# Miniprotein binders against q5jf28, part 37

Target 1, 318 residues: q5jf28
Amino acid sequence: MERERLIKTVEAILRGAGYRVARLDLKGSCFDLVASRLFLLLFIKATVNIDTITEEQAEDLKRLAKFFKASPLIVGLRSKSGELEEGVVYERFGIYALRPETLYDALLNNELPAVFAERGGLYVRINGELLRELREKHGYSVNELAQLLGVSRKSLLNYERGEQAVSLDVAIQLEEIFDEALAEPIDILRAKVEADLNVKPETPLEREVFERLKKLGLGLVKVKKAPFNAISTEDDIRLLTGIDERKTRSTIKRAEMVAEVGRIVNSGGVFILEKTKAEVVSEVPLIPKESLEEVKDADELIELIDKLKKEIKEKLFS
Below, E stands for the ipSAE of ESMFold2; O stands for the ipSAE of OpenDDE; V2 stands for 0.75 times the mean of E and O plus 0.25 times the DockQ between their complexes.

## First folded at step 14 (miniprotein)

Design v6 (at its last look DockQ between E and O 0.75; V2 from the best seeds 0.82)
Fold by ESMFold2, look of step 14:
Structure v6 (fold): chain B 318 residues (1-318), chain A 120 residues (1-120)
Amino acid sequence: as target 1 above (318 residues)
Amino acid sequence: DPELREARDLLSQAIELLHEAVRLLQEALRTGDSSLLEEAADLLTEALHIVQRAIELAQSTGSDDRAIRRLKFAIMLMRLAILIAREAMETGDPELVDLALDLLEWAYEMIQEALEILSK
C-alpha cells in the first residue's frame, strides 16, 4: 500500500513540475516512472525500502538512462538502517536515492540537494577554490582556519583542492564564518552512470529475433526488467522492442506501457511474436516474426510497420 | 499548554477542511462539474495554511519531531493535490481527480497521526 502511494506521490511531483509522465504497473520493472521536460529525462524506481532494488534492476535502469541520456533515480522512504533524511542523497548501485520531499524541492523549488550520506555520516562537497579565496580574503592561514574548524591542516588543504568532502558540521561552520554559500549541489537531474549495454538474449526466440534484426542493420540494447525486451536502433530509428511467443493479456498490457514510454522518450514501439495475426495495440504493432523475413533493411521494416498501422486504423474506422 | 492546545485545534480544523475537499472532489467525479475542483483547491489552500500555523505552534513548544515531520509531509501532499486538481480542471482528466484523492487520503492519515502524537 505504501509503495503505490509513493509512486503516485512521485507522479504528482513530476506533473506539478511540468513533466510529461508515464507511470508503469509492471512487477519487477527497473523503473516505475519515466518523465521528460525540456531537455531533462528521468527514469525513476520508486521503492519504500531502497535496499530492495536488485542488481539486475539497477543495471537495467542504468542501461536505459545511459542509452536515452537520462538521469536514473531511486525514490524511497527508508533503508535497512532506518528512515531516509530529507535533503540527503543516498546511493545504491551507483544510482542516487532520495526521499520524495528531496525530489519535490529539486523540481518544484529549484533547490538541488547538497548533502550526501557516506560511511561515517553526512557530507558536503564544497567549492574549494572559493574556500581558499575566502580564507585569504579574511586573513586566515591554512593552519588558523583548520584549528578554528577542528580539522587537520591536511584535510583543509584537501578541501581547497576539491579532493575531499567536508562533514556537514564543518560545512555549516564554514558558511557561518564566511557568510557565503560554499556547498556544491548534487546534480540528481543529470547524473552520469556507467552501464554495460551488451546483454545477451534470454531465450531462443529472443536470439532468433535479435539475429534477424541485426541482419536488417539494427543495433540492439537488451534489457531484462522492462515492458520491452530491447531497444532496436539504427541512425534516427529507435524502437522499444517486445518479444513474446503469443499474444496474451500480459502482451497487451506491455504494449500499452511501451506506447506510453515511447511518447516520453520519443521512440516507436513494436512487438515481435512467434505466432500472431498482425495487429496494433495502442499504436504499437504486434507482428509475426516471419514479417522480418519479408523486409531487407531497417527502412523497409519501418515502412511495413507504418503500412500496418494505416491498414488496421482504416479497418477500425470503416 | 495553551499553544499546544491551539495547534491541536488547528489540526482538527484542517481535517474538517480536508473532508470537505474530498467530498467536493468525489462529487466532481460523479457530476463532471469542474467548478467543484476549484472549490476543493481553495479549501485545501486554507487547510494548508492552517497546518503550517499548527507546525509553528508545535515547534515553539518543543513538540515531538515525529509529529512535525508528518505534518510537513502532509503539507507537501496537499500542495501536490492542489496542483493536480488544477491540472484535472484544465484537462478534464478524471484520473487526475483520483490521483488528488489518493494524495489527500495519505495527507489525512499523516495529520491524524501527528494529532495523536501531540495529544499524548
Scores: ipSAE 0.879, ipTM 0.955, lowest interface PAE 0.4, mean pLDDT 91
Fold by OpenDDE base, look of step 14:
Structure v6 (fold): chain B 318 residues (1-318), chain A 120 residues (1-120)
Amino acid sequence: as target 1 above (318 residues)
Amino acid sequence: DPELREARDLLSQAIELLHEAVRLLQEALRTGDSSLLEEAADLLTEALHIVQRAIELAQSTGSDDRAIRRLKFAIMLMRLAILIAREAMETGDPELVDLALDLLEWAYEMIQEALEILSK
């Protein structure tokens, strides 16, 4: 199975589930799809082998997810250890990784996975309170049930406290004994991730632009592996910010991608170039860095962006 | 094994239905005829059921899990193709047309690969 087929499959799953989807054709990006439905926002990296994601890509993916209050996901088919199993949640760099089928079930069948892989085994989280209630209701002592399951008394007490995950085999045995579902589903659609939002600019031009945007009152979140270089933010203002030395074919393609992503994440886009004439590509303004010296604050920058968008619409329809 | 033979025969039938469904779907998407889309969807649904039966037979015989995984994946692709094709018909988006057809082509390949595995 090729990467492109995997991306198309994931796109189809998201669309079939009623998500608005933007697909990125950017090699090395930390995400390949962004999808939104109601209050759910997903950033998805699609890779045949989940162990090919770099730490840098994972950190950027988590950074985007944290900033936008989205869930990051890796969708893949294989790992270094073999094929991924359906219904199993894997993890790479604190990001859930799963097969397309698992995503399909979660989005189209409303079936969240409960099984996760850790250290080469399969585990579940059990509702510990329910386990205790069922144990007591059936008249089992902690020792009797622990013996029946082949686990230690300490392990069973840790299960009942929710302090320890249960092996899949023991979970199956518990569900068979009590004829009740005990496994807690993993909410892959609302994954909470930690990320450092304070990443430094990498180039002299990025440093200059970041310093100027900060003087305008904007907060900046640097992103390395995206069609944009940063997210510029002030209160309700969010700008997917590209930075480039000059207009290239790559700049145009990235601006097109920023437009598509911006529609999904409800954010504007702008490219700041060292040398350019003011123009608009796919509703994304390309502005010279000198234009940042002409504006006093973030609001005036937004006004400039909106003015440029309007002037081009008027020229296209005139 | 008679069950394995039956599974192979079912997969061959599913391939034929899939080919006809693709033909009808292409015509539906070209013409905007929703009746052809529903006919294609019915054929795909029948193909899905046939493939599901083939999976059950393959599982009962202890057949190669690689074939079973491919068939399950093909079922998912066919289900998705129906959903995407309906959206394509509603929106007129040519990208969704291509996506639906690509999914069905891939489903066909998965079924063929599974059939080859089960024939060894």
Scores: ipSAE 0.819, ipTM 0.929, lowest interface PAE 0.5, mean pLDDT 92
ESMFold2 (binder alone), look of step 14: mean pLDDT 87; pTM 0.866

Design v7 (at its last look DockQ between E and O 0.92; V2 from the best seeds 0.87)
Fold by OpenDDE base, look of step 14:
Structure v7 (fold): chain B 318 residues (1-318), chain A 120 residues (1-120)
Amino acid sequence: as target 1 above (318 residues)
Amino acid sequence: DPELREARDLLSQAITLMHEAVRLLQEAQRTGDSSLLEEAADLMTEALHIVQRAIELAQSTGSDDRAIRRLKFAIMLMRLAILIAREAMETGDPELVDLALDLLEWAYEMIQEALEILSK
């Protein structure tokens, strides 16, 4: 109940901010929402307790974010240590984590958070050059200002160089002394993450399919915790690729989700099955793996996908 | 504390307005009458202002921060419910009515919990 309410709240925040949103009903997925507006793309994991995200989910979330040039986010209410604070950025596995209120302020009020949590304390990055200019303008020596703040000379010099984050208490004192905002906002909407895109297939069928897609000229990014098994790529072509042994109710649901995600990330979808008849589910073709032997390259595969989509539209309107 | 009493009275008023807004959203969901969405949005807006005033009073009295946090969260949910209800009115999407209702019900629960804390 609480998780579903959280997902709905995050959906509402994104919609209220004018994002196109797809919500996933997939337990164990690395993301629950994907949202797009103009040049911003967000992959969001919504979890009541941010410490419940697994490393595998986080790595897949970062992989998706890196591949699509998107920002990954975790939205939650609490951690192992207690409730999350509003306006504070937390981090799990190199992914920003925040409360719904913090996301609301960022998206609807254009107020980016400046405070981040590290090692049980609250910190701020400050404009070190501005700090130096203000210090010099007010006639403080490094020693005098350091003493006034209760910090070391070395710490103050590191602040002015931008090499060290400032404790929230010291940041507040600095802003009070100079009557000027020094805190640098954290751009949670453009988070840069690193991820390994070279993940191996997990099943014999995935290996076979990946080998065949590579022979067609496609690059492959394996994803474990998504409604698709990989992203297949060639130049501007991106295919959310599901792989399954046979058509199941799970295959249908994942194909529906792939269609929704595909609309947000401007990507096609395909499911490659070990055994199926060619069909289309929610504009996503389900094709037998043998169909990959009939095509010569990635362009012919796209043509096959588009042909299957067209043939079903014609049957539905005939 | 007279200010704390006033805050509790305001929250009770907000709860009444929110209950009526929930009823209107449920009726809109059942009937498809978009005019009920506008009326619900107006009631939610009035309730939101009342809850904001209750927060101010609770803060001035040094009341339990747990109550204040719940009320602030409820304010966010109410703002979202208003936005979504208005979008539902424009689009006619019944899923948005459901979303607005879910948000408003959660806001209602948060206000109830806050009122219980402030009554101890």
Scores: ipSAE 0.834, ipTM 0.938, lowest interface PAE 0.5, mean pLDDT 93
Fold by ESMFold2, look of step 14:
Structure v7 (fold): chain B 318 residues (1-318), chain A 120 residues (1-120)
Amino acid sequence: as target 1 above (318 residues)
Amino acid sequence: DPELREARDLLSQAITLMHEAVRLLQEAQRTGDSSLLEEAADLMTEALHIVQRAIELAQSTGSDDRAIRRLKFAIMLMRLAILIAREAMETGDPELVDLALDLLEWAYEMIQEALEILSK
């Protein structure tokens, strides 16, 4: 129940800040929310305890973020070590993690966090050039300021060169001494992450479908923990691509989620099944794998998708 | 401590207003009457201001940080509930009324927990 409340709170924050939002209810998914506003795109995993995200979930979240040029986020309340602090950015698997209050402040008050947690405590990156200018204007040598702060001369030089973050205590002391804002914010809305986009198919059916899609000229980005199995892409074509043996209740639910995600990330959707009669669920066609032999390239696949959507709409509204 | 007693009394007042806001939201769901959403937003706004005053009083007494954190979290939830209720009015989306109710329920629980802490 607390996780459901957290997801709803994050949705409300995003909506309040003017984002278009899709909320997913897929157990084990690498994200619970995807949201867009202007040029910003966020994929968010909501976990009460941020240490429960699995490596597979985190890697898929990063794959989606890298592919879509989005910022991945984990939003939570606690870690193994206790409650998360408001205004502090944590990190798991290279993904920023933070409390909903911190997200609220960033989106609704335009106040990005500046404090991050790392081994050894809380830290702040500072404007090293400004620090040097302030030190010189106030007549301090490097050694004199280091002595005032209780840090080594080497550390102070590293701060001024932008090569080392300061402890939170030192950041507070610096702002007291100079009466200037030195902290550099952490842009949680445009975080960059590294991801390995080369993931093997999980089943023989996936392998077969991926090979057929590659023959059509589509590139593939496989994911394991999403309502779809891959993103199929060529130039401006993007298809959130699901693969199943047959249509089940799960297939239908995932197609509905693919439609919702697709609207946010401006991508189409398709499910390719071992056995099925062609149909459409929430603007997402479900087609048999044999249909891939009936088209010669990605453009014709899109035409088939569009044809099926039109045919089904005419049936529903006749 | 008279300031702490006043803070607790304010929180009890806020709880009463929040109960009324919840009732109005639930009735709006049942009847489709969007004017009830506006009335609920007004009550939530008043309750929010009362909780803010209670926080100020509790802080001035050096009250337990755990209570203050819960009240601040409740304030965030209440602000969100007001925003979502307004979106529900503009769009007519019944799921947004459900969302506002869920936010208020959690805010209510946070205020109750804070009140319990402050009464020990």
Scores: ipSAE 0.865, ipTM 0.948, lowest interface PAE 0.4, mean pLDDT 91
ESMFold2 (binder alone), look of step 14: mean pLDDT 87; pTM 0.870

## First folded at step 15 (miniprotein)

Design w1 (at its last look DockQ between E and O 0.81; V2 from the best seeds 0.84)
Fold by ESMFold2, look of step 15:
Structure w1 (fold): chain B 318 residues (1-318), chain A 120 residues (1-120)
Amino acid sequence: as target 1 above (318 residues)
Amino acid sequence: DPELREARDLLSQAITLMHEAVRLLQEALRTGDSSLLEEAADLMTEALHIVQRAIELAQSTGSDDRAIRRLKFAYMLMRLAILIAREAMETGDPELVDLALDLLEWAYEMIQEALEILSK
């Protein structure tokens, strides 16, 4: 199955569920789509084989998700072991991975998955307190219920304490015995991830630009696998920040992507180049690094960015 | 098995409607005539219900799970194509017409593969 068809299907699912969507065309990027709806934000890497995502891509995806308070997702069709199953959540590098059908059901049918894959099979997390209450109401001792399920007494106690997931087979047996929903859904739309936001600059130019931005009072979160090199921040302000030696075809395409992503994550964009004339590409200013010495703080940098954008807008509407 | 033959006949009907919907979407792109999008969405909706009925019949006959999975995937793609075509009508965005076309074409391929499996 082709990756382009997968990306288009994911885009359609998101649009069908009312999300605003930006789709990227950048080889090696840590995400292919970013989408928002009201208070939800998703960064999605679409891969036919979920085992092809690299650790570097996964770490950057988690960095973006952590920074923007978004849920990262991998959407795919197979793994090294074979086809992914519908309704099953897999995990790679701490990121949920699932089939497009599973995403479709979550967003368009309001059916969050509950089954996840681990080594050894398929599992479900259950409401342990409810399990204990149902067991007691039906008059079973811990031993009696454990015997009915074919599990140890220790395992059943762990289930009731919420310390252990049950196999899918045990979950089905519990549903049959108690005729009650015990499964806890997996909230793939609000997944929280941890990531190390301290990534060092990749080049001398990047190091120089980061140093200058820090002197202006901006914080920086470096990423390697995105159309921008870093996120520059102060207070409420977020700038998707690109860095290149000079303006190239690649620079222009990246600026266009930064503009698209910025609309979804409500962030501005800027590219800082070693050599260029100041200009604007798709609402994203491209400025020479020397412009950073012409401003004294982050507020003045934002004013410069807004001024350049206004100049292009005035030309269009004069 | 009469139910399996009925399921295959329904899928053939759905393919005919989907083929016409593809033609209408392509014409809408060429002409900019948004009324063709509405007609295509109507045909896709009719085809969607036919595919759902065919899935039910295939399941009741204990048909090959590979075919049923393909039909269910096609159903998802067809529903998405309908939603995207409606967004295209609302916004006038020709890129959404292209997206609906791509979804419908993949759905068509999945139904054809399912038919091959069901025909042994």
Scores: ipSAE 0.852, ipTM 0.943, lowest interface PAE 0.5, mean pLDDT 91
Fold by OpenDDE base, look of step 15:
Order: sequence, then C-alpha cells, then structure tokens
Structure w1 (fold): chain B 318 residues (1-318), chain A 120 residues (1-120)
Amino acid sequence: as target 1 above (318 residues)
Amino acid sequence: DPELREARDLLSQAITLMHEAVRLLQEALRTGDSSLLEEAADLMTEALHIVQRAIELAQSTGSDDRAIRRLKFAYMLMRLAILIAREAMETGDPELVDLALDLLEWAYEMIQEALEILSK
C-alpha cells in the first residue's frame, strides 16, 4: 500500500510538472517510472526505504541513465537510520535519493536542493570564490572569520578553494553574516553517472540472440532489471529488446511496458522468442529468433518490425 | 493553548471538506461527470488554505514535529490532487480521476493522524 501510494505521488509530481510519464508495474525493476519533458529524461526508482535498492538494480538504473542521457533518481521516505529529511539529497550507489517533497520543490517550484547528507551529517557546497570575495569585502581576515564560525583556518581556506563541503550549520552562519546565498544547488535533474555498458548476456538464448543482432550491425546494452533484456542500437535506431523462450503472461505484460517506455524514450520495441509465431502485442512485435536469419542488417529488421505492425493494424481495422 | 485548539478545529473542518471532495471524485469516476471534478477541486482548494493555516498555528505553538510533517505532506498531496483533477477535467481520463482520489485519500489519512497527535 505505502509503496503504491509513493509511486502514485511521484507520478503526480511528474505529471503536475508537465512530464510525460510511464509507470511500470514490474517487481524488482531498477525503475518504476520514466518521465520526459523537453530535453530532460528521468528514470526513477520509487522505494519507501531507500536502503532496499540492490546494487544490481542501481547498476542497471545508472546504465539506462547513461545510455539515454537521462538522470537516475531514487525517491523514498526513509532509510535504515530513519525518515529522510525534506530538502536533503541522499545517495545510494552513486544515485541521488530524495523525498517526494524535495522532488516536488525541484519540479514545480524550481527549487533545487542544496543540502546533502554524508556520514551522518548535513553539508552544503558553497561558492568558494564568492566566499573569499565577501570575506575580503567585509574586511575579515581568514583567522577572524574562521574564529567567528568556530572552524579552523585550514577549513576556511578549504571552503574558499571549493575543496571541502561546509556543514549546514556553518553554511547558515555564513549566509547570515553576509546576507547572501552561498549554497550551490544540486542539479538532481541532470545527474551524471558512470556505468559499464558492456554487460554480458546471462542465458544461452540471450547469447545466441546477441550474436545474431551483432551480425546485423547492432550494438547491445544488456539490462537485467527491466521489462526488456537489452537495448539494441545502430545509429538512430533504438530497440528495447525482450528475449524469452516462449510467450507467457509475463511476456505480454513486459511487451505492454516496453511499448509505454518506448513512447517516453523515443524507442521501438521488439521481443525475440525461441519459439513463437510472429504477432504483435501492444504495438510490440513478438518474432521468432529464426526471423533474424531472414534479415541482412538492422534496417531490414526495422522494416520487418514495421511490416508486422502494419499487417496487424490492417487486420484489426478490416 | 487557544492556538492549538484553533489548529485542531481547522483540521476538523478540512477533514469535512476533503470527505466531500472524495465523494465527488468517486461519483465522477462512476458517472463520468466532469462538473463534479471542478466542484471537488474547489473544495480541495478551500481545505488546502485551512490546512496551511493549521500548519502555521501548529508551528507557532511548538507542536509535535511529527504532526507538522504529516500536515506538510498532506498539503503537498492536496495540491497534487487539485492539479490532477483539473487535468482529468480537461482530458476526461478516468485514470487521472482515480489518481487524484488516491492522493486525496492519503492526504485525508495524514491529516487525521496529525490531528490525533495534536490532540494528545
């Protein structure tokens, strides 16, 4: 119940901010929401306790974010240490984590958070050059200002160099002394993450399909915790690629999700099965793996996909 | 504390308005009557102002932070419910009506919990 309400809240925040949103109902997925507005793309994991995200989920979330030039986010209410604070950015596995209120303020009020949590304290990054200028303008020596703040001379010099984050309490004191905002906002909407895009296939069928798609000229990015198994790419072509042995209820549901995600990330979808008849589910073709032997390159594969979509549309409306 | 009493009375009023808004959203889902969405949005807007005043009073009295946090969260949910209800009125999408309803119901629960805390 609480998780579902959280997801709905995040969806509402995104919609209220004018994002196009797709919501996924997939247990264990690395993301629950994908949202797009103009040049911003977000992959969001919604979890009540942010410490429940697995490293594998986080790595896939970062991989998707890197590939699509998107920002990954974790939205939650609490951690192992207690409730998350509003306006505070947390981190799990190199992904920003925050409360719904913090996301609300960022998206609807254009108020980016400046406070981050590290090692059980709250910190802020400050403009060190501005701090120096203000210190000099007000006639404070490094020693005088350090004493006034209750910090070491070395710490103050590190602040002015941007080499050290400032405790929240010291940041507040600085802003009060100078009557000026010094806190640097954290751009949670443009988070840069590192990820390994070279993940190997896990199953024999995935290996077979990957080798065939590579022969067609496609690059492949394996994803483990998504409704698809890989992203297949060549130039402007992007296919959310599912791989299953046979058509199941899970295959159908994942194909529906792939269609929704595909609309947000401007990508097609395809499922490659070991055993199936060619069909289309929610505008996503399900094709037998043997169909990959009938095409010569990626363009012919796209033509095959488009042909299948057209033929089914004609059958449904005839 | 007279201010704390006022805050509790305001929250009780907000609860009443929110209950009626919930009813209207439920009826809108059942009938498809978009006019009920506008009426619900108006009631939610009135309740939103009441909750804001209750938060201010609770803060001024040094009330329990747990209550204040719940009220602030409820306030956000109510604002979202209003936005979604208005979008639903424009689009006619029943899924948005359901979303607005879910948000409002959660806000309602949060306000009740806050009122219980402030009544101890």
Scores: ipSAE 0.838, ipTM 0.937, lowest interface PAE 0.5, mean pLDDT 93
ESMFold2 (binder alone), look of step 15: mean pLDDT 88; pTM 0.875

Design w2 (at its last look DockQ between E and O 0.83; V2 from the best seeds 0.86)
Fold by OpenDDE base, look of step 15:
Structure w2 (fold): chain B 318 residues (1-318), chain A 120 residues (1-120)
Amino acid sequence: as target 1 above (318 residues)
Amino acid sequence: DPELREARDLLSQAITLMHEAVRLLQEALRTGDSSLLEEAADLMTEALHIVQRAIELAQSTGSDDRAIRRLRFAWMLMRLAILIAREAMETGDPELVDLALDLLEWAYEMIQEALEILSK
């Protein structure tokens, strides 16, 4: 109940901010929402307790974010240590984590958070050059200002160099002394993350399909915790690629999700099965793996996908 | 504390308005009557202003931060419910009406919990 309400809240925030949103109903997925507005793309994991995200989910979320040039986010209410604070950025596995209110302020009020949590304290990054200029303008020596703030001379010099984050309490004191905003906002909407895109297939069938798709000229990014198994790519072509042994209820549901996600990330979808008849589910073709032997390259594969979509559309309207 | 009493009275008023808004959203889902969405949005807007005032009073009295946090969260949910209800009115999408309803129901629960805390 609480998780579903959280997902709906995040969806509403994104919609209210004018994003196109796809919501996933997939337990264990590395993301629950994907959202797009203009040049911004977000992959969001919604979890009541942010400490429940697994490293595997986080790595997949970062992989998706890196590949699509998107920002990954975790939205939650609490951690192992207690409730999350509003206006505070947390981090799990190199991914920003925040409360719904913090996301609301960022998207609807254009107020980016400046406070982050580290090692059980609250900190901010300050404009160190501006701090030096203000210190000099007001006639404070490094020693005088350090003493006034209750910090070491070395700490103040590190602040002015931008080499050290400032405690929230010291940041507040600085802003009060100088009557000027010094805190640097955290751009949670343009988070840059590192990820390994070279993940190996996990099953024999995935391995077979990957080798065949590579022979067709496609690059592959394996994803473990998504409604698809990989992203297949060649130049401007991107296919959210599902791989299953046979058509199941899970296959159908994942194909529906792939269609929704595909619309947000401007990508096609395909499912490659070990055993199936060619069919289309929610505009996503399900093709037998043998069909990959009938095509010579990626362009012919796309033509096959488009042909299948067209033939079914004609059958539905005939 | 008279200010704390006022805050509790305001929250009770907001609860009443929100209950009527819930009823209207439910009826809109049943009938497809988009005019009920506008009426619900107006009631939610009135309730939102009341909750804002209650937050200010609770803060000024140094009330329990747990209550204030719940009220702020409820305020956000109500604001979102209004936005979604207006979008539903424009699109005619019943899924958006359901979304607005879910948000409003959660806001209602948060306000009740806050009122209980402020009553101790």
Scores: ipSAE 0.860, ipTM 0.947, lowest interface PAE 0.5, mean pLDDT 93
Fold by ESMFold2, look of step 15:
Structure w2 (fold): chain B 318 residues (1-318), chain A 120 residues (1-120)
Amino acid sequence: as target 1 above (318 residues)
Amino acid sequence: DPELREARDLLSQAITLMHEAVRLLQEALRTGDSSLLEEAADLMTEALHIVQRAIELAQSTGSDDRAIRRLRFAWMLMRLAILIAREAMETGDPELVDLALDLLEWAYEMIQEALEILSK
């Protein structure tokens, strides 16, 4: 099916669950949707075949999720090996991947998935402590229960110690034997990821701009596959920072996306161009790189940004 | 097979209601009349219950799982379309009306594919 339909379906799921949502239309972006509700924040890449996400996209998705303390997700319909199954969590590059129905159940029915895919089939993590307690209460030795399940004694010990997941078939058998819920849900809404936030500039202009921003006291988190080139940060200030040589239609579209993303992640935006007159697009200033030499520190940069936004707003409302 | 005939008849009924809901959503876009969004949501809700009944009948007869999966996906899309249409009514955002229409179009395709499978 069309990727556009998938993105729209995911947007609808998020909105139906009460999330504020920004949807991007940017080829090659590491995410298509960002959404927030209270203290939950999700960055979502929607792709029909989950194997088409590139390592570069996945690393950037994880960088954004780590920086913003958000949960990254891939939502798709199939993999290279076939259709994705409802209620099953897949994983690519350390990011959970799942069907839209699975996301729907998590957000609209409060039913987190518990089944995950690995080579060899479908698996479930179980509460090993509870398994041991149930086994002992029912009078089974480790050997006896292992025989009933058709697994080795070593495997059963590993299950009880939380060191090994059970196959889906074994999980079903355990629930039949003990009539108790043993499956541990997978928290796809608060996944924590690790990412290397140290990424080098891609172009000489970007390197020059980053050095000027660092001189002003701003930290930088570079991304390659987003409508912005980096996040510029100091204390409570965050700027989704774009860099282009000139203002083009692409620049304007990216600034509009930065404005929308910024509203969801509570961050400002700015584009720094090699050649431009200072202006504002959708509340995002576009300034020439020379303006960075006119300010002494991050606070003065913020003042410049605020001044430009005020001047344009006053013109529009005068 | 009377139970399968009933399921197919129910799905045809749901499609008729969905077509009328689409017409109402399109008219709401042209006129800006939010009361048409409410009427469309009501029709979609009725259609949703009919689809759920059809799913239950198809499951009870041991029908092809490919058809049942398509119907369940359609059910989800229809439910989302209802929610989005109601948000459109509350906000006045025409882009949400377009979203609801897109969800219904896909749901319609899934129901038609399921009907084809059930007829074999």
Scores: ipSAE 0.876, ipTM 0.955, lowest interface PAE 0.4, mean pLDDT 91
ESMFold2 (binder alone), look of step 15: mean pLDDT 87; pTM 0.867

